VHH binders against Rho GTPase-activating protein conundrum (conu). Designs and how they scored, part 1

Scores and structures below are computed, not measured.

Target 1, 207 residues: Rho GTPase-activating protein conundrum (conu), of Drosophila melanogaster (Fruit fly) (q8t0g4r359to565)
Amino acid sequence: VSINALIRRDQQVTGTDSSLVPLFLEKLIGELLRRGSREEGLLRIGGHKQKTELLYNELESTFYQNPDNLDNLFRTATVHELSSLLKRWLRELPQPLLTNELIQLFYQCHTLPSIDQMNALSILCHLLPPENRNTLRSLLSFFNIIINLKDINKMNVHNVATIMAPSMFPPRYIHPSDNNSIAEQVRMAAQCCRLTNILILRGEKLF
Structure headers, positions and changes below count from the first letter of each chain, unless a header shows other numbers; antibody chains are not in Kabat numbers.
F, E and O stand for the ipSAE by ESMFold2-Fast, ESMFold2 and OpenDDE, each averaged over both directions (binder to target, target to binder). V2 = 0.75 x the mean of E and O + 0.25 x the DockQ between their complexes.
[cut] stands for letters that were removed.
The coordinates of atoms that the task and the answers printed are left out; those that the model quotes come from them. Centres of patches stay.

## First folded at step 1 (VHH)

Design a01 (framework vhh_podentamig1)
Fold by ESMFold2-Fast, scan of step 1:
Structure a01 (fold): chain B 207 residues (1-207), chain A 116 residues (1-116)
Amino acid sequence: as target 1 above (207 residues)
Amino acid sequence: EVQLVESGGGLVQPGRSLTLSCAASGFTFSDYAYGWYRQAPGKQRELVAAISSGSTLYADSVKGRFTISRDNAKNSIYLQMNSLRPEDTALYYCAADYWGEYLDYWGQGTQVTVSS
């Protein structure tokens, strides 16, 4: 389900039009911050794939019948399983958070000199649909809260960017040049990490 | 180069115990979740037990008999198998999961045969 469809369902179920971010994400981020902001290796330490699949399937089957079921679901999971759930949710979106229309342009910013790169990234963020822009803004805020506690959780901006880059720039949406070698895949991954790092570092200044 | 190496399989009589070990190299062991899977002839590969940094999960068929554990200092996970039954006969695989990498790593497998 798309970000727009999630927000529309949230509005229908809750009877409010004030939400600019999917309720699922607001609740997940809140739970991760409440229980996990001081946990060493948050976002980096993985939960088991099968356990994460069970959580994701339970979310899809029960959330929209009763949003309060999220609280019970989250209580059954460790913070590392909730981190894996966040990454899975981003990867399972029908289109990437940065959108089908703009993700290649975000990626191509890696070719620009620093000042032009900052300006281009800011423009691209403003061109995102409001739902995607606000969702991205919430995620970047969440990442910066984690990084601000790096002395406790041991997660600096480079760690968060490296771990989250595949969810921000899913490889299936980034088309490498023809004759895709291991070296080209490594280069692409490095560029996506650098761009994710810049997005996190600039944070609110992008909007 | 990421590698998982299983050991400890063999032929045992029903009711006996066996411990499987999986040694991991080529990555940061503590950042991954691990699982033991098995595949019997003519069956699909199934999850037996899984362990992450904060939780364990067991198949109903092995609950109370098998115990999964990890030793981060030794870069190893273990499957303690008690009260073995003929239906536990299978090729056992160690697997490592890391969310965000899109990469699942698998070992070569170790054969466990429970027969008299």
Scores: ipSAE 0.000, ipTM 0.208, lowest interface PAE 11.3, mean pLDDT 79

Design a02 (framework vhh_podentamig1)
Fold by ESMFold2-Fast, scan of step 1:
Structure a02 (fold): chain B 207 residues (1-207), chain A 118 residues (1-118)
Amino acid sequence: as target 1 above (207 residues)
Amino acid sequence: EVQLVESGGGLVQPGRSLTLSCAASGFTFSSYDYGWYRQAPGKQRELVAAIYSGSTLYADSVKGRFTISRDNAKNSIYLQMNSLRPEDTALYYCARDYDFWSGYEDYWGQGTQVTVSS
């Protein structure tokens, strides 16, 4: 389910128009911060695979229709299962968070000198649909809270960027060529990690 | 339970072919990308081939000799290895999502041994 469809469904169920971020994500991030912000290896350590699959299937079958039940669902899971759920949800969006239209332009910012890169990234963030922009902003805020507790959780900005880069810049949208060299893909991955690092580090300055 | 299980390894003479298979279960196979890695004795694990969407990737050392493919109906990925060389001797692993040299891997099989010797 798309980000826009989730927000529309949330508004219909809750009777409010106040949030431009999916309620699913707000509740998931809230639970991860409440229970997991001090957990060593948060986002890195995988949850129980079978339980994560069951959670995702439950979301697909019921809770996108009934967001009031999300709190109950999330309380049954470990923080590592919730982390895996977040990464899976981002991966399985119908289009990437950075959108089909803009993701290549975000990626190409790696070619720019630092001041031009910051300006370009800021412009691209403002060109995102409001729901994608607010969802991205919410995620970057979440990552910064985790990184601020790195002495406890052992997750610095490089760790978070490396783990989350494939969810921010899924490879199928960045380099859709056939028979590419692995060396070329490694370079692209490094650039995506660098860009994810910049997005996290600069966060609020981009919006 | 989520599983990846490799098979098809063995002892083979130089110049011959082997096909490795990786059977996946416990998740929606079509939603993910896959890679084949190998690890030779005393060396680091290396990515040799990957498949994502409709596209394929190959390490220079195997390009033109190895072919990666997937079968969504069978929840399987394959590595067709032609013109095998002694330097291809390694434990071969399949992985859900290929590694960008991050060191953080999603899900791995147990590996299957390929030995190329005369």
Scores: ipSAE 0.013, ipTM 0.352, lowest interface PAE 8.6, mean pLDDT 80

Design a03 (framework vhh_podentamig1)
Fold by ESMFold2-Fast, scan of step 1:
Structure a03 (fold): chain B 207 residues (1-207), chain A 120 residues (1-120)
Amino acid sequence: as target 1 above (207 residues)
Amino acid sequence: EVQLVESGGGLVQPGRSLTLSCAASGFTFDDYAYGWYRQAPGKQRELVAAITSGDTLYADSVKGRFTISRDNAKNSIYLQMNSLRPEDTALYYCAAGTSDYESLFPYDYWGQGTQVTVSS
C-alpha cells in the first residue's frame, strides 16, 4: 500500500486528523525510540524471520483498524524485529519513498559540488508530494535521534546511512536496465550511501 | 547469534557442475544481502556472486556459468556452478550483511568456507 493511501485510511479512521505521516510509522518510530534508542546495533541487527513476517502480514491486514491494536502488536515484538519491519515496509512500498519521478534526480545530485548539491536536494525535497516529504522528514529525524546516542548504541551516521541506503534508494528504481556489473553496482551503492548520509546530516536544512 | 554453514564442496573434473549451499540462522533472513566469495592459494579473496532482496550480481569471470539463488522459506543461499574450470579451485565462503556500500561489497558475517577443487 502507498503512503498516500495509508494516510487517507488513517484520516478516515481517526476522523478529522490531518496527519501527513502514516500513523503506523509514527507508532513504529515511537516504539523504536522508546525501547531501542540505546540498544547496541539498532537497525543493523536483524530480527527473527518468522516473527517479522507475521508482523508485516498483520500490519497489512490491520493498519486500517483501531490504532490501539497496532500499539499492542508492536509491544509483542523485539526492537530488532521492529527494525526489520521498518526496512521491509520501505522496500515493499508500491513506489520508492523518494518517488518514481524524482529518485533519479536525487541520485544524480551525487555529481554536484556541495553548494549546488544542497540547493538541488532542497528543491527535490520540496517537490516531493506532501505525504512523502513529511514521511521522509520524520525518518530523517528518527535517524538523527539514534545517531545522537551513538556512544551507547554504536550507530554513527555512516552506519545508519549504509544500512538504510537500500531502503531509501532501492537499486531497481535507479538502474533498472543496469548490465549488473559488480563494479557498477558497488559504485552506485556507494553514492546512494553518501547521499543518504547527506540527507541525514543536513535534513532540517533541506526542508 | 548469526550463523552461516556452507556445504556441497568437493573434488570435480573440469566441465562438471557442483552446487554449494549455505544455511543461515539467528536473524531475519530476508533483510540481509548474501554473497559467495572465493580465495585461491596465493590470491586475494574475491566476490563471485551476490544476491539482495531484488538483484543478483556476478563477477565477470563466472558470469553465464554460475547462478546464485535464495530460498527465503528455507533460510538458504545456493551457488550453482556449471562448466567448472581449474581456475575455479578455491575455498568458497558464504557471507551475509546489511549492505556496506563504502567498500567492495563488504559483509558482516562469514561462514567457515568449503573447498572446491577442479582437477583432472
Scores: ipSAE 0.000, ipTM 0.193, lowest interface PAE 13.5, mean pLDDT 77

Design a04 (framework vhh_podentamig1)
Fold by ESMFold2-Fast, scan of step 1:
Structure a04 (fold): chain B 207 residues (1-207), chain A 117 residues (1-117)
Amino acid sequence: as target 1 above (207 residues)
Amino acid sequence: EVQLVESGGGLVQPGRSLTLSCAASGSTFSIYAYGWYRQAPGKQRELVAAITSGSTLYADSVKGRFTISRDNAKNSIYLQMNSLRPEDTALYYCATDLEWLLSYDYWGQGTQVTVSS
């Protein structure tokens, strides 16, 4: 389900129209911050794959019935499984968070000098649909809270960027995985990590 | 879930060879990418070699000396280490994920390789 469709459904069920961020993401980030912000290796340590898959399937099968059931589902999961769920949700969006229209332009910013790169990334963020822009803003804020606690959780900006890059820039939208040379995959991965790093560091300044 | 168990580590003299094995269970082996990492005392963990269904990658420090391979029938990954040097002394880890190089969800416990006279 798309970000826009999730937000519309959330508004219909809750009777509120104040949020431009999916309720799923708001609750997931809130739970991760409450229970996991001080957890060593947050986002880096993989969750139990089978449990994460079960959580995802449960969300998919029951989310349309009542978004309020998210609280109950999250209680059964470790913070590492919730981290895996976040990464999976981003990768399974019908189009990438950065959108089909703009993701290639975000990626191409890796060719620009620092000042031009920051300006281009900010412009691209402003060109995102409001739902995608607010969702990205919330994610970057979440990442910065984790990084601010790096002395405890051992996750610096490079760690977070490296781990989250495949979810921010899913390879299928940038380079076809089946046809990429090993050198191209390595370069793409490095560039996506660097861009994710820059997005995190700029954070609120992008908006 | 995926479980990884490394074996084959040991003490060897410089210039000799050693083969590390990694046994995987708990998922469809053939769709996963696998990597060998190593960590020497006081150093950061580094990628040594990676393998997918059709491609391999090697760190410059081991290129031409190490060979990574996979056996889908045995659900196993191997690292053939030739012309070993004292600098290769480290704890070697097997890791896997559906993504090739950026996020490895599952790690083994590691196997120690010591290269000394």
Scores: ipSAE 0.000, ipTM 0.110, lowest interface PAE 16.8, mean pLDDT 78

Design a05 (framework vhh_podentamig1; at its last look DockQ between E and O 0.03; V2 from the best seeds 0.00; counts 0 for: pae O 10.1 > 2, grease 25.7 > 24.2, SAP .715 > .668, placed apart)
Fold by OpenDDE, look of step 2:
Formats: sequence, structure tokens, C-alpha cells
Structure a05 (fold): chain B 207 residues (1-207), chain A 116 residues (1-116)
Amino acid sequence: as target 1 above (207 residues)
Amino acid sequence: EVQLVESGGGLVQPGRSLTLSCAASGFTFSSYEYGWYRQAPGKQRELVAAISSGYTLYADSVKGRFTISRDNAKNSIYLQMNSLRPEDTALYYCARELWFGELDYWGQGTQVTVSS
């Protein structure tokens, strides 16, 4: 389900103005912060695969049938399952968070000098649909909270960027110059990681 | 300091069993996923088995013969290997796993040799 669709559904359910961040994501991030912000290896450590699958399917099928059950659903999951859920959700969006239209432009920012990257990324962030922009902003905020506790949870900006880069830049949307070159694929992955790092580091300044 | 130490390898005849152990230290053991990998001479490292919180995954080549388990109280991972075959000969590694199958720590390995 697309972010836009989720927002529409949320508005139907709540009847109130939306933050333009999917409700389930707000709850998910909230739960992760509440329970997992100090957990060693948060976001890095994989959750129970089957459980994560169940959670994902449950969200896809029943969330809007019974939104009040979401809190209970999340409560019964480990923080690592929840973080896995987050990563999976981002990666399996029908279009990437950074959108089909802009994701390549985001990626191409790796070619810019450092001094220009911030401005370029900021512009691109402003070009995102409101729901995508707000969702990105929320996620970056969440990541920074986690990173601020790096002495406890051992998740610095590089760690978080490395882990989240595939979700931010799903490989299926980022094409190397040579699909048959392992070296090129590695370079691409590294570039995505660096860009994710920059996005996280800049955080609110992007918007 | 994060550390993984494998043990239990050796030379055995085909059809025999071995149990590998991996002792972990220096981190919150229960929080992580783990896997056993093996690398034979001239071959790439391959996944043998992985374990999460109550979930296990096996390579097709070892399915039904190998069993991965963990003991959080002992900070240990185990690989029970039954019905060993010559093709199981390899250096076996215990690894702490990250998301998407990435590994951040592994031991020095324990050699398993299956030969008649």
C-alpha cells in the first residue's frame, strides 16, 4: 500500500487532520523509541523472520479493519521485529519513499561536491509529495534520536545509514552503470550509504 | 570486545555426527541472530544454518541433517551435524548476523573433515 493510500485511509479512520505520516508508522516509531532506543543494535539486528512476516501481513490485511488493535500487536512484538517491520515496509513500498520520479535524482547527488549536496538534497526533499516528505522527515528524526544514544545502543550514524540505505534506496530502483559488474554494484551501494548518511546528518535542516 | 569462538570440529567418517559450538562474548547475546557458515577450499563461503528467536533456516544441502540451536543462558550457538558427508568438509564459522544477511563478527572457524 502506498503512503498516499495509507494517509487517505488514516484520514477516513480518524476524521482529523493528518500529520501526513502514516498512523501505523507513527505508532511503530513511537514504540521503537519507547522500548528500543537504548537497545543494542536497534535497526541492525534482525527480528524473528516469521514473526516479522506475520506482522507485515497483519498490517496489510487488518490494520484498517481494527486500528485499535495495532498497539496490542506492536506490544507483543520485540523491538527487533518492529525494526525489521519498518525496514521491510520501506523496502516494499509500491514506490520508494523518495518516489519513482525523484529517487534517481537523489542518487545522482553522489556526484555533486559536498558543498552542493546539501542544497540539492534539500531541493529534492521539497519536491517530494507532502506525505513522502513528512514521512521522510519523521524517519530522519527517529534515526537521529537513535544515533544520539549511540553510546548505549551502539548505533552511530554510519551504522544506521548502512542498515537503512537499502530501504531508502531500494536496489530495484537504483541501477548501476553496469548490471554485470560486482564492483559497480558495490560502489553503488556505498554511494547509497553515503547519501543516506548525509540525509540523516542533515535531518531537519533539509526541510 | 566482541568475540566468537568455535569448537567441536574434527575428523570423522561419513555417516558420523559432530556438534559444533560457538561461544559468544562481549555483547548482548540474546539480541542478535546467528548463523553457521562454511568454506571449503577453493569454494565460496556459504550459509549452512541461521537462527533467530525461535526461527531457523537451513541450506538445502544440510536440511534434515543439521540442526542449529542457541542457548542464551550460555551465550552459545550450536550446530548438530548428523549423517555427515565428504562434501560437508569445510572450515565452519559462527557468525553474528545483521539485517539482510550481513555479518559483522565471526570466529576463526573450526575445521570439519569428513573422510573415509
Scores: ipSAE 0.007, ipTM 0.223, lowest interface PAE 10.1, mean pLDDT 89
Fold by ESMFold2-Fast, scan of step 1:
Structure a05 (fold): chain B 207 residues (1-207), chain A 116 residues (1-116)
Amino acid sequence: as target 1 above (207 residues)
Amino acid sequence: EVQLVESGGGLVQPGRSLTLSCAASGFTFSSYEYGWYRQAPGKQRELVAAISSGYTLYADSVKGRFTISRDNAKNSIYLQMNSLRPEDTALYYCARELWFGELDYWGQGTQVTVSS
């Protein structure tokens, strides 16, 4: 299900029409912050895979039958299972969070000098559809709250960027520059991690 | 439940071909990358080939002989193995990849034996 479709459904079932971030994501982030912000290895430690799968399938098949039950559903999961759920949800979006239209341009910012890179990333964020822009803003805010507690949770910006880069820049949308080698794949991964790092550090300044 | 199920293995003579198939279920197939790995007795598991929507990768030992492909409509990946050698004898695994070499789900494997 797309971000836009989720927001439209949220508006229909809740009777409110001002939300520009999926209710699912707002509740998931809220639960992760409430229970997991001080948890060592948050986002890094994997949850029980089968339990995360069952949770995700239940959410997709039953969420809109009773959205109020979402809080109860999340409370039965560990913070690590909720972290895995977030990463899975982002990867399985019909189009990437950064959109089909802009993701390659976001990636290509790795070739730019620092001043131009900051300006280009800000412009690209403003070009995102409102739903994607506000969803990204919400995620970057979430990551910064985690990083601010790094002395407790042991998650610095490099840790968060490395873990979240595959969800921000799914490899299927990133094309190799000149060859299909292990070295090129490693370079692409490193560039996506650096860009994710920059997006997190800039955070609110991008919008 | 996430499942990856391999098929197509068997006993084959040196120089012949086999096609391995991997059927995936329980998740959005088009959202992930995949690889074929193999493990011979007493050896470490090794990457044979990997595929995304944008590119393919091959181990040097199979480059030019093996071809990996995917079919998003059928939720399947394939490994076409040509010019098979006794050294290719191994249990072949299908895996879902998060990033290069980082795997989260595996099949049970299909045995390929290359022998006279």
Scores: ipSAE 0.385, ipTM 0.669, lowest interface PAE 2.7, mean pLDDT 84
Fold by ESMFold2, look of step 2:
Structure a05 (fold): chain B 207 residues (1-207), chain A 116 residues (1-116)
Amino acid sequence: as target 1 above (207 residues)
Amino acid sequence: EVQLVESGGGLVQPGRSLTLSCAASGFTFSSYEYGWYRQAPGKQRELVAAISSGYTLYADSVKGRFTISRDNAKNSIYLQMNSLRPEDTALYYCARELWFGELDYWGQGTQVTVSS
C-alpha cells in the first residue's frame, strides 16, 4: 500500500485532521520511542524474522485500517520486531519514500561538494509530494531522538545511517553505470549511507 | 512464510546445459533483488550471479556461459547454465538480497553434478 493511499484511508476511518503521515507509522514510531529509545542497539538488532513477517502480513491484509488492532498488535511485539517492521515497510512500498521521480536525484547529490549536497538535498525534500515530505520529516525526527540518546542506546548517527540506508535508498532504484562490477555496488552502498547520514544530520533544516 | 525453492539440478555431461529455477513465495517478489550462489564440498560459498531491475552481475568464472533472469509475473528466478564444466559441480542456492551483497533468505539448494 502507498503512503498516499494510507493517508486517504486514515482520513476516511478516523475523521481526524491529517498530519500527512500514515497513522500506523505515527503509532509505530511512538511505540518505538516509548519502549525502545533507551534500548541498546535499537534499529540495529533485528527482531525475530518469522514474527516480523507475520506482523507485516497482518498490516497488509487489513490495509492498516483498524487503529485498535494496531495498538494491540504492537503491544505484543518486541521493539526489535517493530524496528524490523519499520525497515521492511519502507523497503516494500510500491514506490520508495523518496519517490520514483526523485530518488535518483537524491542519490546523485553524492557527486557534489558537501555544502552543495546539503542545499540540493533540501531542495529535493521540498519537491517531494507533501505526504512523502512529512513522512520523511517524521522519520528523520525519530532518528535524531534515537541519536540524542546514543550514550544509552549506543546508536550514533553513523550506526543509524548505515542501518537505515537500504530502506531509504532501496537498491532496485539506484542504477549503476553500465559497469556491472562488485566494486561499483560497494561504492553505491557507501554513497547511500553517506547521503542518509547527511539527511539525518540536517534533520529539520531540510524543511 | 518466505520460501525460495530451487529445482532443475541433476547429473550432466561436460559441455551440456541445465536451467535452474527458483520459485519465490510469501513476500512481494518485485521489491527485492536475487542471486544464485554455489558451494562445492570443502569450499566456501561463492556468488554465481545476481539480478535486480537495475543490474545483472556475474562471477568471472561463469561470464559468457551462465545467464540469470527473472520473471516478476511468475515470482521466479532462473539460471541458464551453458557449457558446463566439472568445476561447476556444486550445490546451487537461490537467495533474496537484503542489501548489496547481504542476503537474508536462502533456499535449500539443488545439486548440479558435471561428470562423465
Scores: ipSAE 0.154, ipTM 0.577, lowest interface PAE 5.3, mean pLDDT 85
ESMFold2 (binder alone), look of step 2: mean pLDDT 82; pTM 0.823

Design a06 (framework vhh_podentamig1)
Fold by ESMFold2-Fast, scan of step 1:
Structure a06 (fold): chain B 207 residues (1-207), chain A 119 residues (1-119)
Amino acid sequence: as target 1 above (207 residues)
Amino acid sequence: EVQLVESGGGLVQPGRSLTLSCAASGFTFSDYYYGWYRQAPGKQRELVAAISEGSTLYADSVKGRFTISRDNAKNSIYLQMNSLRPEDTALYYCAAEYYDSSGYYLDYWGQGTQVTVSS
């Protein structure tokens, strides 16, 4: 289910049009911050694979029917399973968070000199649909909160960028996607990590 | 100066109910996330319940018995505690949490209110 569809569904259930971020994401980020912001290796340490799969399936079958039960679902999971759920949700979106239309342009920013790169990323963020833009803004804010607690959780910007890059720039959406060149795969992964790092550091300044 | 003042604690018999209140002042109430924490002697402080504008969260030990709510007009949060058990005995703290635009985390704590559940 798309970000726009989730937000529209949330608005119908809650009776408000003010939210431009999926309720699922707001609840998940809130849970991760309250329980996990000070956990060493947050986002890096993987949750139990089978339990993360069960959580994702429960979300698909239950949450869209009754979002109020989401708090119960989250309390059964470790913070590492919730982190895995976040990464999976981003990767399983019908189109990437950065959108089919703009993700290649975000990626191509790696070819630009630093100051032009910052300006181009800001422009691309403004071109995102409001739902995607606000969802991205919420995620970047979440990552910065984690990084601000790095002395406790041991997660600096490079650690967060490295772990989250495949969810922000899923490889299947970056062209060309032949995947048979090791050099191209390594280069692409490095550029996606670098761009994710810049998005996090720039944060609110992008919007 | 940010202040959180808890009230409503006391001595109560098992199976009874209490309502805790937390009055907030010195900041814009609606900008903050709020939680109730508790600490028994010699134990770690633990989260009991939390509330934001769109969601609530409960510890497994209190789910179905406790209800957290907020009243933005009164700058207050509440914890309705039903079916109290001896193991609920603790000093209960109100906390307000804020994340600024740079992501810097700030929290404020009240002095706590004692809840004792015993015969």
Scores: ipSAE 0.000, ipTM 0.100, lowest interface PAE 19.3, mean pLDDT 77

Design a07 (framework vhh_podentamig1)
Fold by ESMFold2-Fast, scan of step 1:
Structure a07 (fold): chain B 207 residues (1-207), chain A 119 residues (1-119)
Amino acid sequence: as target 1 above (207 residues)
Amino acid sequence: EVQLVESGGGLVQPGRSLTLSCAASGFTFSSYWYGWYRQAPGKQRELVAAISDSGTLYADSVKGRFTISRDNAKNSIYLQMNSLRPEDTALYYCAKDYDILTGYYEDYWGQGTQVTVSS
């Protein structure tokens, strides 16, 4: 399910038009912050793959049929399983968060000098559909809260950017389906990390 | 604490084979990517092989000679190295998850295992 469709579904179920961020994401981020903001290695340490798969399936079954149970569902999982769920949800979107139309332009910002890069990223953020823009803004805010607690959780901006980059820039959208050389993939992955780092550091200033 | 423990290195003559093993401890074996880096004296660390649930990647220098494999039940990955050459001499490191695509990331690096190919 796309971000737009998920938000529209949320609005129909809740009877409100005020939220432009998926309810699932707001609830997940809230739970991660309440339980995990001070947890060493948050987002970095993986959750059990089978448990994350079960949680994702249960989420789809329970959330779309009864979203009031979402808080209870999340409470059954570790913060590391919830982190894995976030990364999986972003990767499993029918189109990337940065959209099919703009993701390549976001990536190409790596070729620009620093000041032009910041300006271009800001412009691209404004060109995102409102639902994607608000969802990105929410995620960047979440990342900055984690980084502000880095002395406790040991997650600096580089750590968060490195871990989240493949979810922000899924490789299938940056690379063709064919296998590229490892050197090319490593270089492109490094650029995606740097871009994710810049998005996090700029944060609210992008919008 | 996530710990990756490499083993299987040694001194071997050119043309021989070695199998490296990496065992994950501390947390469940749940990362998407696992792989092997190597670092030779005077060179930067380079990714030689990686494995995910959907496929494998190999450096051009090892393609056709090295095979990466994964045993989820044993929380282990392996690197089968055939037709070893002197230029394969390096300290080999096991890495996990996005470190495979993003280069070196200290939190997931193990102690390494030395491979020396010499006659």
Scores: ipSAE 0.000, ipTM 0.193, lowest interface PAE 12.0, mean pLDDT 77

Design a08 (framework vhh_podentamig1)
Fold by ESMFold2-Fast, scan of step 1:
Structure a08 (fold): chain B 207 residues (1-207), chain A 119 residues (1-119)
Amino acid sequence: as target 1 above (207 residues)
Amino acid sequence: EVQLVESGGGLVQPGRSLTLSCAASGFTFSNYAYGWYRQAPGKQRELVAAITSGSYLYADSVKGRFTISRDNAKNSIYLQMNSLRPEDTALYYCAASEDWDTLYNFDYWGQGTQVTVSS
């Protein structure tokens, strides 16, 4: 389910139009911050895969049957399972967060010198649809809160960028065919990590 | 609970073949990317071959000689090694990543199986 479709369903079932970010993401980030902001290895340590599968499938099958289902769904999960759920949700979006139209342009920013790169990334963020832009802004804010607590949770900007890069730049949209050598794949991954790092560091300044 | 167990290593002469097997348990096999790493004495681990959601990838040094495959029904990964060379001597590790579309981060590792190629 797309970001736009989730927001539309949220509005229909709650009867409110107060947010441009999916309710699911707001609730998930809220839980991760309440329970996990000081947890060592947050976002890096994986949860039980079977439990994460169950959570994701339950989200798909029963989400809007009862509006309070998210609270019940999250109560049974560890912070690491919720982290895995976030990464999976981003990766399995029908269109990447950075959109089909712009993701290649975001990636190409790796060829630019520092000042031009920052300007280009800011322009691309402004060109995102409002739903995608606000969702990205919310995620970058979340990452910066985690990084501000790095002395406790051991997650600096490089750690967060490395683990989140595949969710921000899913490889299938950058390299639709991965028949390239391992060296080429590693170079692409390194560039995506660097760009994710820059997006996090710039944060609010991008919008 | 998540476990990877390698087998099939041994001592072989140059030019011969070996097949390594990796049995995976404790998770949903099809939702992971898998790779074979190797580590020669005094060197860092290097990725040799990998299966992602859409690709089969090989290090240049083994391309055309090694073939990675998986059997989802048996929860197993294989590395078929042909035309072995002394420089292929290493401890071989099976690895799995929850980032099923990427090779960048491997989260789970087996204990390794030794392959020695000696004339």
Scores: ipSAE 0.000, ipTM 0.382, lowest interface PAE 11.1, mean pLDDT 79

Design a09 (framework vhh_podentamig1)
Fold by ESMFold2-Fast, scan of step 1:
Formats: sequence, structure tokens, C-alpha cells
Structure a09 (fold): chain B 207 residues (1-207), chain A 119 residues (1-119)
Amino acid sequence: as target 1 above (207 residues)
Amino acid sequence: EVQLVESGGGLVQPGRSLTLSCAASGFTFSDYAYGWYRQAPGKQRELVAAIDSGSTLYADSVKGRFTISRDNAKNSIYLQMNSLRPEDTALYYCAREDYDYVWGSYDYWGQGTQVTVSS
């Protein structure tokens, strides 16, 4: 289910139009911060693969009937399973968070000199639909809270960027210039990690 | 680099017990979740039991009979199998569950250890 469809469902169920961020994401981030912000290796340590798949399927099938079911799902899951759920949810969106229209332009910012790169990224963030822009803003805020606690959780900006890069820039939307070149795949991965790092560090300044 | 080595399989009569061990090396053991899988002749590989840092998961067919555990100090995972049945006969695999947060991530498997339950 798209970000837009989730927000529409949230507004219909709650009777409010104030939030442009999916309720699911707000609750998941809140739970991860409440239980996991000081947990060593948050986002890095994996939970049960099978339970993460079951959580994702239950989110798709039961959440829309009763949003309060999220509390029950979260209670049975470890913080590492919830971290895996976040990464999976981002990768399984019908279109990437950065959108089909803009993701290649975000990626191409890697070719720009530093000052032009910052300006281009800011412009691209402003061109995102409000739902995607506010969702991205919320995620970057979450990442910065984790990084601020790095002395406890051992997750610095590079760790978070490396782990989250495939969810921000899913590989299927980024085309290598040379098919089956290992060197090009490694270079592409490194560029996406660098861009994710910059997005996190800039955070609020992009909006 | 990443290695998982299973041991403890063998031939046993129905109703007996076996303990499988899996020794892991080449990475930070405590960072990962692990699973025991099995594959019988002519069947697909299936999950038997899984363990992360805080919880366990079991297939319905083995729940109450098998127990999965881990020892972070020894970099090892174990599967205690009680009340073995002929249908438990399979090649048993230890797996490190890997999540694709970087391109090219895959689950890592051991070579397997044979368990045969027969009179």
C-alpha cells in the first residue's frame, strides 16, 4: 500500500487531516525510540526473518480494519524485528519514498560539486509530494535521534546511512551504467550510502 | 570467510534424542539471528526453528519436541531434538539470517548434517 493511500485511510479512521505522515510510521518510530533508542546495534542487528514477514503481512491485511492492532503486533515483536519491519516496509512501497519521478535526480546529485549538491538535494526535497516529503523528514529526524545516542547504541551516521541506504535508494530503481560490472555495483552502493549520509546530516535544513 | 559448520547428526531409533550443534566463524556472532532448516528427499527446505537475541520460533511439526538455543561466548547454535519420529529424517542446515540492508546480502548456510530416524 502507497504512502498516500495509508494517509487517506488514517484520516478516514481518525477523523483528522492534520498529519501527512502515515500513522503506522509514527507509531513504529515511537515504539522503536521508546524501547530501542539505547539498544546497542539498533537497525543493524537482525530479528527473525519469518516473523518480520508475518508482521508485514498482518500490517497489510488487518491494520486497515483496526489500527489499534498495531499495539498488539508491536507487543509480540522484538526491537530488532521492528527495525527489520521498517526496512522491509520502505523497500516494499509501490514506489520508492523518493518517488519514481525524482529518485534518479536524487541519485545523480552524486555527480555535483559539494555546494551545488546541497542546493540540488534541497530543491528535490521541496519538489517531493507533501506526503513523501513529510515522511522523509520524519525518518531523518528519527535517524538523528538514534545518532545522538551513539555512545550508548553504537550507531553513528555512517552506520545508519549504510544500513538504511537500500531502503532509501532501492536497487531496482537505480540503474548501473555497466551491466554485471562488480566494480560499478560497488560504486553505486557507495554513492547511495554517501547520499543517505548527507540527507541525514542535513536533516531539517533540507526542508 | 563466513562459515557455519553443523555436527551431531546420525542414525537413531524412533523416540530417541539428538543434539545438533552449529559452530559459526568469520563475523560478529551476536549481531545475527539464526535458523535450523531441514530438507527431506523430494521435499522443499523448511524452517524448523529460529532464534534471535530475545525470542525463539518453531515450526508446528516440532513445537514441544525441539529446543533451539544459542551461546554467544562459544559462537554456537544448538538444536535439541527429543521424541524423534521417522518423518524427522532429513539433512539439517544451520543458517545465519541476513537482511538486505546492503546490495548482495544473502542468507549463509552450513553444509548440513544428516539425521536418520529408523528402526
Scores: ipSAE 0.012, ipTM 0.389, lowest interface PAE 8.0, mean pLDDT 81

